# Ledger of designs, part 25: VHH binders against Protein disulfide-isomerase A5 (PDIA5)

Target 1, 129 residues: Protein disulfide-isomerase A5 (PDIA5), of Homo sapiens (Human) (q14554r378to506)
Amino acid sequence: WMQNPEAPPPPEPTWEEQQTSVLHLVGDNFRETLKKKKHTLVMFYAPWCPHCKKVIPHFTATADAFKDDRKIACAAVDCVKDKNQDLCQQEAVKGYPTFHYYHYGKFAEKYDSDRTELGFTNYIRALRE
Short names: E, the ipSAE of ESMFold2; O, the ipSAE of OpenDDE; V2, 0.75 times the mean of E and O plus 0.25 times the DockQ between their complexes.

## First folded at step 21 (VHH; framework vhh_7sr4_2)

Design i1 (from j1 with L108I; at its last read DockQ between E and O 0.94; V2 from the best seeds 0.77)
Fold by ESMFold2, look of step 21:
Structure i1 (fold): chain B 129 residues (1-129), chain A 122 residues (1-122)
Amino acid sequence: as target 1 above (129 residues)
Amino acid sequence: EVKLVESGGGLVQPGGSLRLSCAASGFTFSMYDMSWYRQTPGKQRDLVADITSGGSTKYGDSVKGRFTISRDNTKNTVYLQMNSLKPEDTAVYYCARQWGADVTGKWIYDHWGQGTQVTVSS
């Protein structure tokens, strides 16, 4: 009976497990949750995608910047989860990361500008006018 | 507006060297992985080299050991140092921005430069 004398370190927490201001949504609660918010920016992502991993700190910081404005949400959908695959197909997500803006739960436009905290923050501030 | 502008191409003898540059503007350069591709007339674009935003590199088999991709995030520039050039390296060389991945994990490139011609002949 061989036993590993040194256990590996514990797994790092996922983005969802990190308890940030980002609202992590699933197919069951997506539409109902978004319709309660005047402005929601949604990041559709895959945890394995390095392009998503680079953006996550910026998107998270954006969510934190607006955490006290109850009309605004920064939300994320993990499209790899089975329960989210129908949602991601319905929302026409063809690649990762994809960013959509919703107004009271209605799709309004795709966000294709800069993927930094400043880019996201400027976009959301312009929506509040 | 995202712009990628290649330069540094030209005519060179076999065994010679060239250095290509790709000047990037209109986006936060340090957030993106970048690539060099090349194309000969009538053929598909071939991967030459990739570089991640963090500096990790990957090369096509035909150029490994001879070409070096690098980047300078303070100058928003990607470079391709090409040594020991062969006639088969003759092509238009393109700089590309790696936008992300499709659902199968293939890279998606959303912006390409106009290209710079490299010709290796005596």
Scores: ipSAE 0.613, ipTM 0.800, lowest interface PAE 1.0, mean pLDDT 91
Fold by OpenDDE, fold request of step 22:
Structure i1 (fold): chain B 129 residues (1-129), chain A 122 residues (1-122)
Amino acid sequence: as target 1 above (129 residues)
Amino acid sequence: EVKLVESGGGLVQPGGSLRLSCAASGFTFSMYDMSWYRQTPGKQRDLVADITSGGSTKYGDSVKGRFTISRDNTKNTVYLQMNSLKPEDTAVYYCARQWGADVTGKWIYDHWGQGTQVTVSS
């Protein structure tokens, strides 16, 4: 009748640990990776931010929608990580989530439209025209 | 374009009630946390109530038990039910869209309504 105590469930995987089409970038590979893509939409985020958590599924879905287009990428930068703090400062990230569009690695503009899959998808489609 | 329009303000006697509405347009309303603030002349804006996209609420200490924030995503509207009003509740009430958080965790608001005047006086 005695049972061993049940082990606690494993922690939920982080966004970065999940298998998605989102490119998780760091300071070391950020510039080089972006230069290889004609269009990159980058999400600068903090894992603790509820606003980021809300948008992540939509951004992930968008990345998946364009996964077969070699010219397009959706990327994310965790600004809370020590190794990314300089990068986020350099990219003038003042809050989360922040979305930047890069053209062949060069900053083009901030994305300030709807943070939905539809919003992101429409934006990227417009860039291809 | 993003737009927030408050309504429902007015003059009431102490102990009275008002219901404020904030009509939102130009964005996916259900994706955003919304807040009510109030401000009196010469003073800073104070948070009155906050409601997440998921429906969780929080209130300023001075209004707890008297005010209720709610939202109807089908109407793109956030409400503030104000009961047992006091003279000290007199202020311009603003609706605001919560954009995100700064690097320190402080909430950032990027759009505000024009405000609606609430006056509580005998």
Scores: ipSAE 0.860, ipTM 0.922, lowest interface PAE 0.4, mean pLDDT 96
ESMFold2 (binder alone), look of step 21: mean pLDDT 81; pTM 0.793
OpenDDE, look of step 21: ipSAE 0.840; ipTM 0.911
ESMFold2, fold request of step 22: ipSAE 0.570, 0.584, 0.527; ipTM 0.781, 0.786, 0.740
ESMFold2 (binder alone), fold request of step 22: mean pLDDT 82, 82, 81; pTM 0.801, 0.802, 0.797
OpenDDE, fold request of step 22: ipSAE 0.859, 0.858; ipTM 0.921, 0.920
ESMFold2, last read: ipSAE 0.578, 0.549, 0.560; ipTM 0.786, 0.762, 0.764
ESMFold2 (binder alone), last read: mean pLDDT 82, 80, 82; pTM 0.800, 0.792, 0.800
OpenDDE, last read: ipSAE 0.859, 0.859, 0.859; ipTM 0.921, 0.921, 0.920

Design i2 (from j1 with V103I; at its last look DockQ between E and O 0.88; V2 from the best seeds 0.75)
Fold by ESMFold2, look of step 21:
Structure i2 (fold): chain B 129 residues (1-129), chain A 122 residues (1-122)
Amino acid sequence: as target 1 above (129 residues)
Amino acid sequence: EVKLVESGGGLVQPGGSLRLSCAASGFTFSMYDMSWYRQTPGKQRDLVADITSGGSTKYGDSVKGRFTISRDNTKNTVYLQMNSLKPEDTAVYYCARQWGADITGKWLYDHWGQGTQVTVSS
């Protein structure tokens, strides 16, 4: 008879550990990275927040949709990391998720529209016109 | 344009029932958690009930067992069934959209309806 204990499933990778088109940024590289892109949509988030968890697949799909356009980035900042707390405060992030649009690294506006792939992609397409 | 429109308030006697509705538009309703709050004049808004996008519910202590929050994602509507009403339930009831959490983990709301008055008196 079988006595082998079933191993627990391996932990699911974090969003950062998944190999996606999302640029995961930290305080040390945020400004330099954004200045190289004409258009960057940044998601400031907390991994524990259920609202962030619901949006992550949509934001990830948006990043994939624009992965071949070198002028566009979809980036994410984990505000729970100690090294990112100063950045999130400097960017006036008061809640999660928060979405900011940057033009060549300069803050332009908050994104407050629909938090779906279609909402994000429509927004970014409008920026390219 | 995000809109939340409450309806179903009115005057009832103690022990009576009302059903409130909150019609939502301008956003993907199934992506958001929703709440009912109530407010009496001069007081802070008090949580009545929460419902997650997946249907899990929580209630304020004073309404547990008497009120039921529900949602219909196909109709973009949140409901509050209010039974065994008491005079202390008299308030303006607001529907609210929960958009996120602050750095301490407290829930944040970005859109509120205009409110619907519930008055419980003989």
Scores: ipSAE 0.603, ipTM 0.788, lowest interface PAE 1.1, mean pLDDT 91
Fold by OpenDDE, look of step 21:
Structure i2 (fold): chain B 129 residues (1-129), chain A 122 residues (1-122)
Amino acid sequence: as target 1 above (129 residues)
Amino acid sequence: EVKLVESGGGLVQPGGSLRLSCAASGFTFSMYDMSWYRQTPGKQRDLVADITSGGSTKYGDSVKGRFTISRDNTKNTVYLQMNSLKPEDTAVYYCARQWGADITGKWLYDHWGQGTQVTVSS
């Protein structure tokens, strides 16, 4: 007697669907959004990338830590989305994850330090000084 | 500063064993996947083994069943246990930190050790 296979659990919500302090940006609003923030750390990512998956919780936590600072933002760009491919190319994203720091919307530098909450937090704190 | 330092290489007879170590410093080791590569002069560097931050392992076909990659996050070290060594295993062995992936899913590396020579000869 074949028991009716239990319906698979609903898929977990995507990062973008989760309610976090991370600004999920697209090609149309990327530059405009960044111009409004003194400091923005942007994560360019691919949802399929295991390296991205590992960092996402840390990046999210960092975003939450600075959620009350209007001058600071943590943003993410899904480079796999068709609408974001040009943006990712323009921003010279060569792999995932890539982290860029923007000052009032202008590219300042690539973040190449520890991809942990502590790493991100320390970096952003240093920018504030 | 990110640093990777290999050790444990040497001269061994066929059928012998070596254990390579790669000591990592300057970053949160537990967050990164690590790989071992090997290279002979004039040839392309080949993947020997990789290990994820979670401990999942993969091996090159030529070393499956003979080599074991492992890691100790408390020591910030990745290991390569090499058993049943063959002359064709002779190479410089490198450890590398995986940075990410390109759009095709190929692993990208941003830091490499200096390498350690392994010579298998009778």
Scores: ipSAE 0.820, ipTM 0.899, lowest interface PAE 0.5, mean pLDDT 95
ESMFold2 (binder alone), look of step 21: mean pLDDT 81; pTM 0.794

Design i3 (from j1 with S35A; at its last fold request DockQ between E and O 0.90; V2 from the best seeds 0.78)
Fold by OpenDDE, fold request of step 22:
Structure i3 (fold): chain B 129 residues (1-129), chain A 122 residues (1-122)
Amino acid sequence: as target 1 above (129 residues)
Amino acid sequence: EVKLVESGGGLVQPGGSLRLSCAASGFTFSMYDMAWYRQTPGKQRDLVADITSGGSTKYGDSVKGRFTISRDNTKNTVYLQMNSLKPEDTAVYYCARQWGADVTGKWLYDHWGQGTQVTVSS
């Protein structure tokens, strides 16, 4: 009558582990990576943040949409990781999610528009024009 | 442009009911958590209720069991049903868009309506 409890399902892969077109950056490669792209939209996020979780699929889809454009990148920084704390502070990240646009690695502006695939896509398209 | 417009406030007697509405525009409403706050002159703004994009709700202790926050994503509107109103509920009620959290997990808001006055008095 007693049944052994089933093993818990394996943990879901992290966003970083999903192997998407999103560039997951850290303090060591952040600047160098951004310099190689004309346009980079960076999502600073915390994995625990429900707001981030909602946006991640949209941001990922956006990254995929532009994956073949060598001049454009969508990147993400996990600000909860110890190694990224300084980076997030340096980039003036005060909350999650935060989106920054970089032009050849230089901060240009904060993205404050719609946090949907359409919003991100429209923004990036506008940058190309 | 992001816009939040509250309506439905007014004067009611104790024990009465009001239903507040907040019409949102200028953003994808369904992607955002929303909240109602209230404020009286000279006091800080206090959370009344919040609702996630998925429909999960949270209430301030003083309004639990009496107030209900809801949303209609097809109408880009968040509601606050207020029942069993008390004089202590008198305040300006504000609708707010919750955009994220700070490093400590505190919820952050970036857009507020102009507010609607609710007065509970005999």
Scores: ipSAE 0.853, ipTM 0.917, lowest interface PAE 0.4, mean pLDDT 95
Fold by ESMFold2, fold request of step 22:
Structure i3 (fold): chain B 129 residues (1-129), chain A 122 residues (1-122)
Amino acid sequence: as target 1 above (129 residues)
Amino acid sequence: EVKLVESGGGLVQPGGSLRLSCAASGFTFSMYDMAWYRQTPGKQRDLVADITSGGSTKYGDSVKGRFTISRDNTKNTVYLQMNSLKPEDTAVYYCARQWGADVTGKWLYDHWGQGTQVTVSS
């Protein structure tokens, strides 16, 4: 009746498995999903990259801040997945993290400003007006 | 605007010491890893040391045990303490901001300072 005190801890959920306001996209649904949003900020990332790991809490908080605005999406693409490699190549992603802004699915610009919740939210607020 | 400014270079005798500083501004310093590179004429830039935002360090083989990289996130500054200097350490030393990694895991740098000259001569 002894419990197993040495059981391995369960694996932590990946960012994609966490139920956040971030839209996790794949090559099959990227274009169609973005077309339905006036403003989408997309983070292209690799789960192993420490620079991505540092930004993930800030990007997640940004998505939460705009969760009730149906015109806005904060989306992420895991470029390590085989099914996403063609998409990341098509979008010219050469390094992680890379941030792109899309207007109704059309690429508008790279985001290359501060990688904090404040930087992201200020950028998105400026796009709304 | 992102700015990196190195200082602390100069002329020193073999066996001497110098401390380099890199003052950073225009970005959230604690979100980035930083590095020192050096370059001699006719050669590519070589990694001297890097330091993560959390303080983990890595060194080039030729400087291990003699150089120490550190950072102060409250002053937005990276340091390179250089001890037991040799003539082979003569180079321009550059501070660099590491922003990410490419698909193969190689680190990517987007900003470099102007450099500071270190000359080690008898």
Scores: ipSAE 0.626, ipTM 0.803, lowest interface PAE 1.0, mean pLDDT 91
ESMFold2, look of step 21: ipSAE 0.608; ipTM 0.793
ESMFold2 (binder alone), look of step 21: mean pLDDT 80; pTM 0.785
OpenDDE, look of step 21: ipSAE 0.829; ipTM 0.903
ESMFold2, fold request of step 22: ipSAE 0.556, 0.621; ipTM 0.763, 0.797
ESMFold2 (binder alone), fold request of step 22: mean pLDDT 80, 79, 80; pTM 0.784, 0.776, 0.786
OpenDDE, fold request of step 22: ipSAE 0.849, 0.852; ipTM 0.915, 0.917

Design i4 (from j1 with G60A; at its last read DockQ between E and O 0.57; V2 from the best seeds 0.69)
Fold by OpenDDE, last read:
Structure i4 (fold): chain B 129 residues (1-129), chain A 122 residues (1-122)
Amino acid sequence: as target 1 above (129 residues)
Amino acid sequence: EVKLVESGGGLVQPGGSLRLSCAASGFTFSMYDMSWYRQTPGKQRDLVADITSGGSTKYADSVKGRFTISRDNTKNTVYLQMNSLKPEDTAVYYCARQWGADVTGKWLYDHWGQGTQVTVSS
C-alpha cells in the first residue's frame, strides 16, 4: 500500500534559463554588450520580487518583438547575483524593477512609464524614430 | 499623468462604517499593487492595507477583521471598507501605488492621492 514517493516536480526554469530574446547580462559583459547597440532597454530585477515577476512576460514579449532589429536590445540584470551587485550599485539601482535606457552603452534615462508590452514597445518605437 | 483621487471620507460615530474609494488614472491599473495608508498630524504615515494585482490582501494588525481592501480593475478603483470604526481610526487616508521593492524587500511607492479625512467621534 506504500506508494513510492513521487519525486518533486523539477523546479521551474529561471528567466535566464528560458529561451527568449532578452539578453541576460552580467558585470563583466554589461558595458561591452550595450556599446554595440544603439538602443538598449535594461531591466534590473530581483527574482524574488513579485513586481518583477509580473513584468517579465511583458518585457520578454517586447524583446521578441524587436529581436530582428540589430540596433535594438532588451536586456536584463539579476541584481541578486553576487557578481552583479557592484553593477547594480554603479547603475544607481535602488529598487526592483528598474528600467534604464542606454544609447550606445551610455545611460540616457530611466524608463518610468507603463510596464506593459505595449508601453515598452511604444517607448522603443519612439526611440527608433 | 498618473493620478490617484481618494473619496468617501467623513465624520462617523464609533461603531459606524465608511467606504473609501481611490480612483486611478494615467497607468495600467491592473499591473500594480495598491495600498491604503493613514496619517495623523505630527505622526508617521502607517500602512493600513495592501492588495496585489492578483487580489491578495494584507492588513495592519490594528484593522484586521474590521477593514477590507478590494479592487475593481474595470473601474481602475481600489476600495477600503471600514467597519466597526474607532476613534483611533481617525486620520487622513491615502491610497498609493506600490511599484516595487528595495534591495531589502521593503515595498516602494511612487504615487499618492491627496488623501481623505476620516473622523470617528461621538
Scores: ipSAE 0.838, ipTM 0.908, lowest interface PAE 0.4, mean pLDDT 95
Fold by ESMFold2, last read:
Structure i4 (fold): chain B 129 residues (1-129), chain A 122 residues (1-122)
Amino acid sequence: as target 1 above (129 residues)
Amino acid sequence: EVKLVESGGGLVQPGGSLRLSCAASGFTFSMYDMSWYRQTPGKQRDLVADITSGGSTKYADSVKGRFTISRDNTKNTVYLQMNSLKPEDTAVYYCARQWGADVTGKWLYDHWGQGTQVTVSS
C-alpha cells in the first residue's frame, strides 16, 4: 500500500460536486461566509489524503444532521486548490485533515476529538448548550 | 484520552518468536492506520510495519517474510508477530497512530506507546 499517493482523476464526482449539506469554501469567501454562522466546524483537507477520505462520510452525515439549523455550518476547504493555499497557511493548517471551530467567523479552537459522526454531533450539541 | 500500550516483549534466543500487542483506547480505532516502529539506543526510531484501517500492510525490507502486522478492530489491538528473530532485531518496539499527512505528503503520527523491549540473545 502507498502511504501518500497522488490519486488519478476519478470517474465519480468529487466531494464538492456531490452537492451535500457541507458548505465548500474558498479563500475569497471564507471569512464573510463564516461570519453569518454562530457555529461553524471546518474541515481542512486534501482530496488525495486517505485519512480525509475516511472522515468525509462522517463529516457529511454531520452536516446533514444539522442542515435545518441555520446557525450551524459544517464547512470544508480543499487546501490543494491554488486559491485556498494562502487561507490554509493563514489558518496554520500543518496537516490533513485539520478541524477548526469558528464562532461567528472567529477562530475559537481546534477540534481534536473523535472523527466520527457521533464525535462531531456530540461536539456541536455541546456548543448549542 | 488517547492511549497506546505495548506488551509481549522479552528475551528470546536467535531463531525464536515473539508476538507483540498494542492495546488502543480513547479513540475510534477503526478510523486510523497504525504502525510499529523500533529504536536501538542512540539511534532514531525506524519504521517496522504499517497496517491501514482496512488491513493493507507494508514492511521494512529488513523484516519482510519474518514479521507479520495484523489488527483486530473489535479488540482495538494491533499485533506484530515476529518470527526467525535475529540479534539485530533487538530494540524497543513502539506502536504509533497515523492521523494524517502533511502538506508535502509525509505521514503524520500523533500518539506513541511507551514501548516494549525485545532482546534477541543466546
Scores: ipSAE 0.626, ipTM 0.802, lowest interface PAE 0.9, mean pLDDT 91
ESMFold2, look of step 21: ipSAE 0.621; ipTM 0.801
ESMFold2 (binder alone), look of step 21: mean pLDDT 81; pTM 0.792
OpenDDE, look of step 21: ipSAE 0.823; ipTM 0.901
ESMFold2, fold request of step 22: ipSAE 0.618, 0.606, 0.620; ipTM 0.799, 0.794, 0.802
ESMFold2 (binder alone), fold request of step 22: mean pLDDT 81, 81, 81; pTM 0.795, 0.793, 0.795
OpenDDE, fold request of step 22: ipSAE 0.833, 0.831, 0.834; ipTM 0.907, 0.906, 0.908
ESMFold2, last read: ipSAE 0.607, 0.587; ipTM 0.791, 0.787
ESMFold2 (binder alone), last read: mean pLDDT 81, 81, 81; pTM 0.795, 0.797, 0.797
OpenDDE, last read: ipSAE 0.833, 0.831; ipTM 0.908, 0.906

Design i5 (from j1 with H111Y; at its last look DockQ between E and O 0.86; V2 from the best seeds 0.76)
Fold by OpenDDE, look of step 21:
Structure i5 (fold): chain B 129 residues (1-129), chain A 122 residues (1-122)
Amino acid sequence: as target 1 above (129 residues)
Amino acid sequence: EVKLVESGGGLVQPGGSLRLSCAASGFTFSMYDMSWYRQTPGKQRDLVADITSGGSTKYGDSVKGRFTISRDNTKNTVYLQMNSLKPEDTAVYYCARQWGADVTGKWLYDYWGQGTQVTVSS
């Protein structure tokens, strides 16, 4: 008389699996990719971090806003992946999320402003001027 | 500039109530989880309560059932309603903004208020 429990819904696709304008980078291509862009804002994150989850939509929207500018990129690094641990350490990531701005692949500064689409967008616009 | 300013502290008798406020400015308040801590001289700062941007709350064991953390995003303010106060609740209370987590999952804070003194004494 009891109904079989419904199978749990399939897991939501990861951020990396989603088709967005965000460049998901790993240790092998991080430096090379950044060198090709005048301005890159990189989000170092952990998928389990609720603070990261909260910001991801805003960061994704920002990436989409600048998708047609070949000089600008928004990138993300999953620091939980084994292959990215060294990279995250090298980039002095102490917590999640961390945002770094790179100029032609060279670290310029940490982004510490608002973690909203508007905040990110304003920051990137200022970099272009 | 990010700023957190606590208010509402004072002297109260055991069994009394106080309502603390933390006014936030300089950032998008609704995007951040907020916490209340308290500290007595010579001791570590202890978590009293936290509230997520979505309104989920968590409390320290010693204050459960007596304290309520809430937030008003329209006013950029987090509150701590303290009822049934005890002498043991005497401390400087701080509000703090959670900015993230370390690699172990520990919450990290980047901004703190100056604190407000709460004294519970007969």
Scores: ipSAE 0.825, ipTM 0.903, lowest interface PAE 0.5, mean pLDDT 95
Fold by ESMFold2, look of step 21:
Structure i5 (fold): chain B 129 residues (1-129), chain A 122 residues (1-122)
Amino acid sequence: as target 1 above (129 residues)
Amino acid sequence: EVKLVESGGGLVQPGGSLRLSCAASGFTFSMYDMSWYRQTPGKQRDLVADITSGGSTKYGDSVKGRFTISRDNTKNTVYLQMNSLKPEDTAVYYCARQWGADVTGKWLYDYWGQGTQVTVSS
C-alpha cells in the first residue's frame, strides 16, 4: 500500500531558457554586447506581465527573421532580476514592456509602434536601408 | 496613428440605458487590454471597467451589476452597456488602451479617446 507519486513533467523553459535568436542580456554584458551591433532593438520586460507575454512570440519571431544579419540584434532584459535592476533604472524603464532602439550601443529612440512581428520587422528593415 | 473614438453618449432619464462604443484603429486591437473611465468636471478620472484581450472583465464598485464591458476583435470595438442609470453616472466617458504595467503592477495607459458625454437627468 506504499505509493510513490508519479514524477511530474519537467518545468517548461522560460523565454530566457529557450533556444531562440533573442539575445538575453544582463547588466554585466549589456553595454559591451550592444556596442558590437549597428542596430539593436531591446525589449525590457517582466515575466509576470501579461502584456509582455503577449509580445514575446512576436519579438522572438522578429529575432529569427534577422538571425543571419550580424549587424542586427533583438535583445531582451528581464528587469525583475536583481542583477538587472540598476540597468533598467539607468535606461529609464518606467513600465513593461518597453522597447528601445540602440545604434552601436547608443540609445537612439523608444519604439512605440505596433507590437507585432510585422511592426518590429518593418521598423528594423527601415533602419537597415 | 492610433485612434480611439467613443460614441453613443447622450441624455437619458434615471433608470434608462445607453450603449457606448469605442472604435479603435491604427494598431493590432487584439494585442491590447481596453478600459472605460469616466470623469466629472473638477474630479479625477475613475475606472469604470476593464476588459482583457481574452475577454476577462473587471468593474468599478459603483457600476457592478449595472454595466457590462464587451469587445469585438473583428470590429476593433469596445462596448459599454449601461443599465439602470443614475444621476451619479453623469460624466464624460473615455476609452483607453492599456499597454503595460509599472514596477508595482499598476496598469499603464497610453492612448485615450476624446470622450462621449453621458447625462442622466430628467
Scores: ipSAE 0.627, ipTM 0.800, lowest interface PAE 0.9, mean pLDDT 91
ESMFold2 (binder alone), look of step 21: mean pLDDT 81; pTM 0.797

Design i6 (from j1 with S30R; at its last look DockQ between E and O 0.88; V2 from the best seeds 0.75)
Fold by OpenDDE, look of step 21:
Structure i6 (fold): chain B 129 residues (1-129), chain A 122 residues (1-122)
Amino acid sequence: as target 1 above (129 residues)
Amino acid sequence: EVKLVESGGGLVQPGGSLRLSCAASGFTFRMYDMSWYRQTPGKQRDLVADITSGGSTKYGDSVKGRFTISRDNTKNTVYLQMNSLKPEDTAVYYCARQWGADVTGKWLYDHWGQGTQVTVSS
């Protein structure tokens, strides 16, 4: 009458493992990738951060909304990864999540507005004007 | 413009109750965790209560069982119900919006209200 315990469900895929329009960047390709885009909004994040987890769906949706515009990119940097720690420090990331806007690879400003799909989308649209 | 405005403070006798409100505007309220802090002159600001966007709450040890933090996303307001007030609860109470976390996991705040005075005295 004893039943074998059911195997635990497989772990959910990480954000990076998901197939989205978000460009997951690392120290090696960060600068080169950004230089190729007129407008890039970058999310610096930590996977453990609940604030990041909350915003990720909105940021992802935003990336998808602009996926067909070659001049625009939404990118993400996992600052917890060893290879990205220097990058995050260089970009003056003091906490998570941090959003930076880059113009042809050059830092332009920090995004401090609404962390919703609408907020991000409106911001990017305004950049195109 | 992000704005936080506290209200509901005042003078009460020990054992009394107050309900503080923090009205938020200028951002999508439901997306943010909110906190109440309190501070007395010359002392550091201490966390009183925390509420996540999902409604999970956390309290400072000194106020557990007496204070209740809640939120109404339809009104963009966070509340602090303070019962069984003690003289040591006397302080300026601040509401704050959580911005994120630092590399150590400490919560970071980017906006604070002006504060509301709570005085508990016989």
Scores: ipSAE 0.798, ipTM 0.886, lowest interface PAE 0.5, mean pLDDT 95
Fold by ESMFold2, look of step 21:
Structure i6 (fold): chain B 129 residues (1-129), chain A 122 residues (1-122)
Amino acid sequence: as target 1 above (129 residues)
Amino acid sequence: EVKLVESGGGLVQPGGSLRLSCAASGFTFRMYDMSWYRQTPGKQRDLVADITSGGSTKYGDSVKGRFTISRDNTKNTVYLQMNSLKPEDTAVYYCARQWGADVTGKWLYDHWGQGTQVTVSS
């Protein structure tokens, strides 16, 4: 293996670094990305928040479940990043986690139901009716 | 709809014990941290105890060593075992659901029970 054997192991990858089906967005690409999708569920989060950490596996599994439907996106915004703070304020995010549903990039409603893969998946399937 | 229902309050003599229960419904209970708060008239609600979804606990200084918070995720219930009760423990006790944190890191609560009265007197 090419790594220096005396070096400490690298830190665990962040959610963004894990290369999941979740679209990790920033202020510069948020609107452009969302307007191309019929349905986007966005998780606004802080990496330090334990409530967010508990939901991340469920939200990630939801994104994986819809990865082949090009009209649907599960996206995440790290509100602690400096480049995202204006976006999170503009979207009125006052607590973590917050979940918003967007229809072709326009805010439609806040998601307040179960924070499980099944809850997210049922919600997204119902949007297609 | 989210519901939290407390029970088990009552009148008890100093040194006595009570066990409070909080029955939860309408949400996936194991995904949330839960708390007990108490309030006397004219004062803000004070934290009594926290329990995480994984079972870790924390207590207010005035109740540490006397009160025990626990949860049963199969029954969707939070408990508060109160031992060695003092007149100062007299209050309405509330169960609360902790859903998140604000931008400064303070915990956020979105659902509270109606409360159960605990009265410690001779």
Scores: ipSAE 0.609, ipTM 0.795, lowest interface PAE 1.0, mean pLDDT 91
ESMFold2 (binder alone), look of step 21: mean pLDDT 82; pTM 0.801

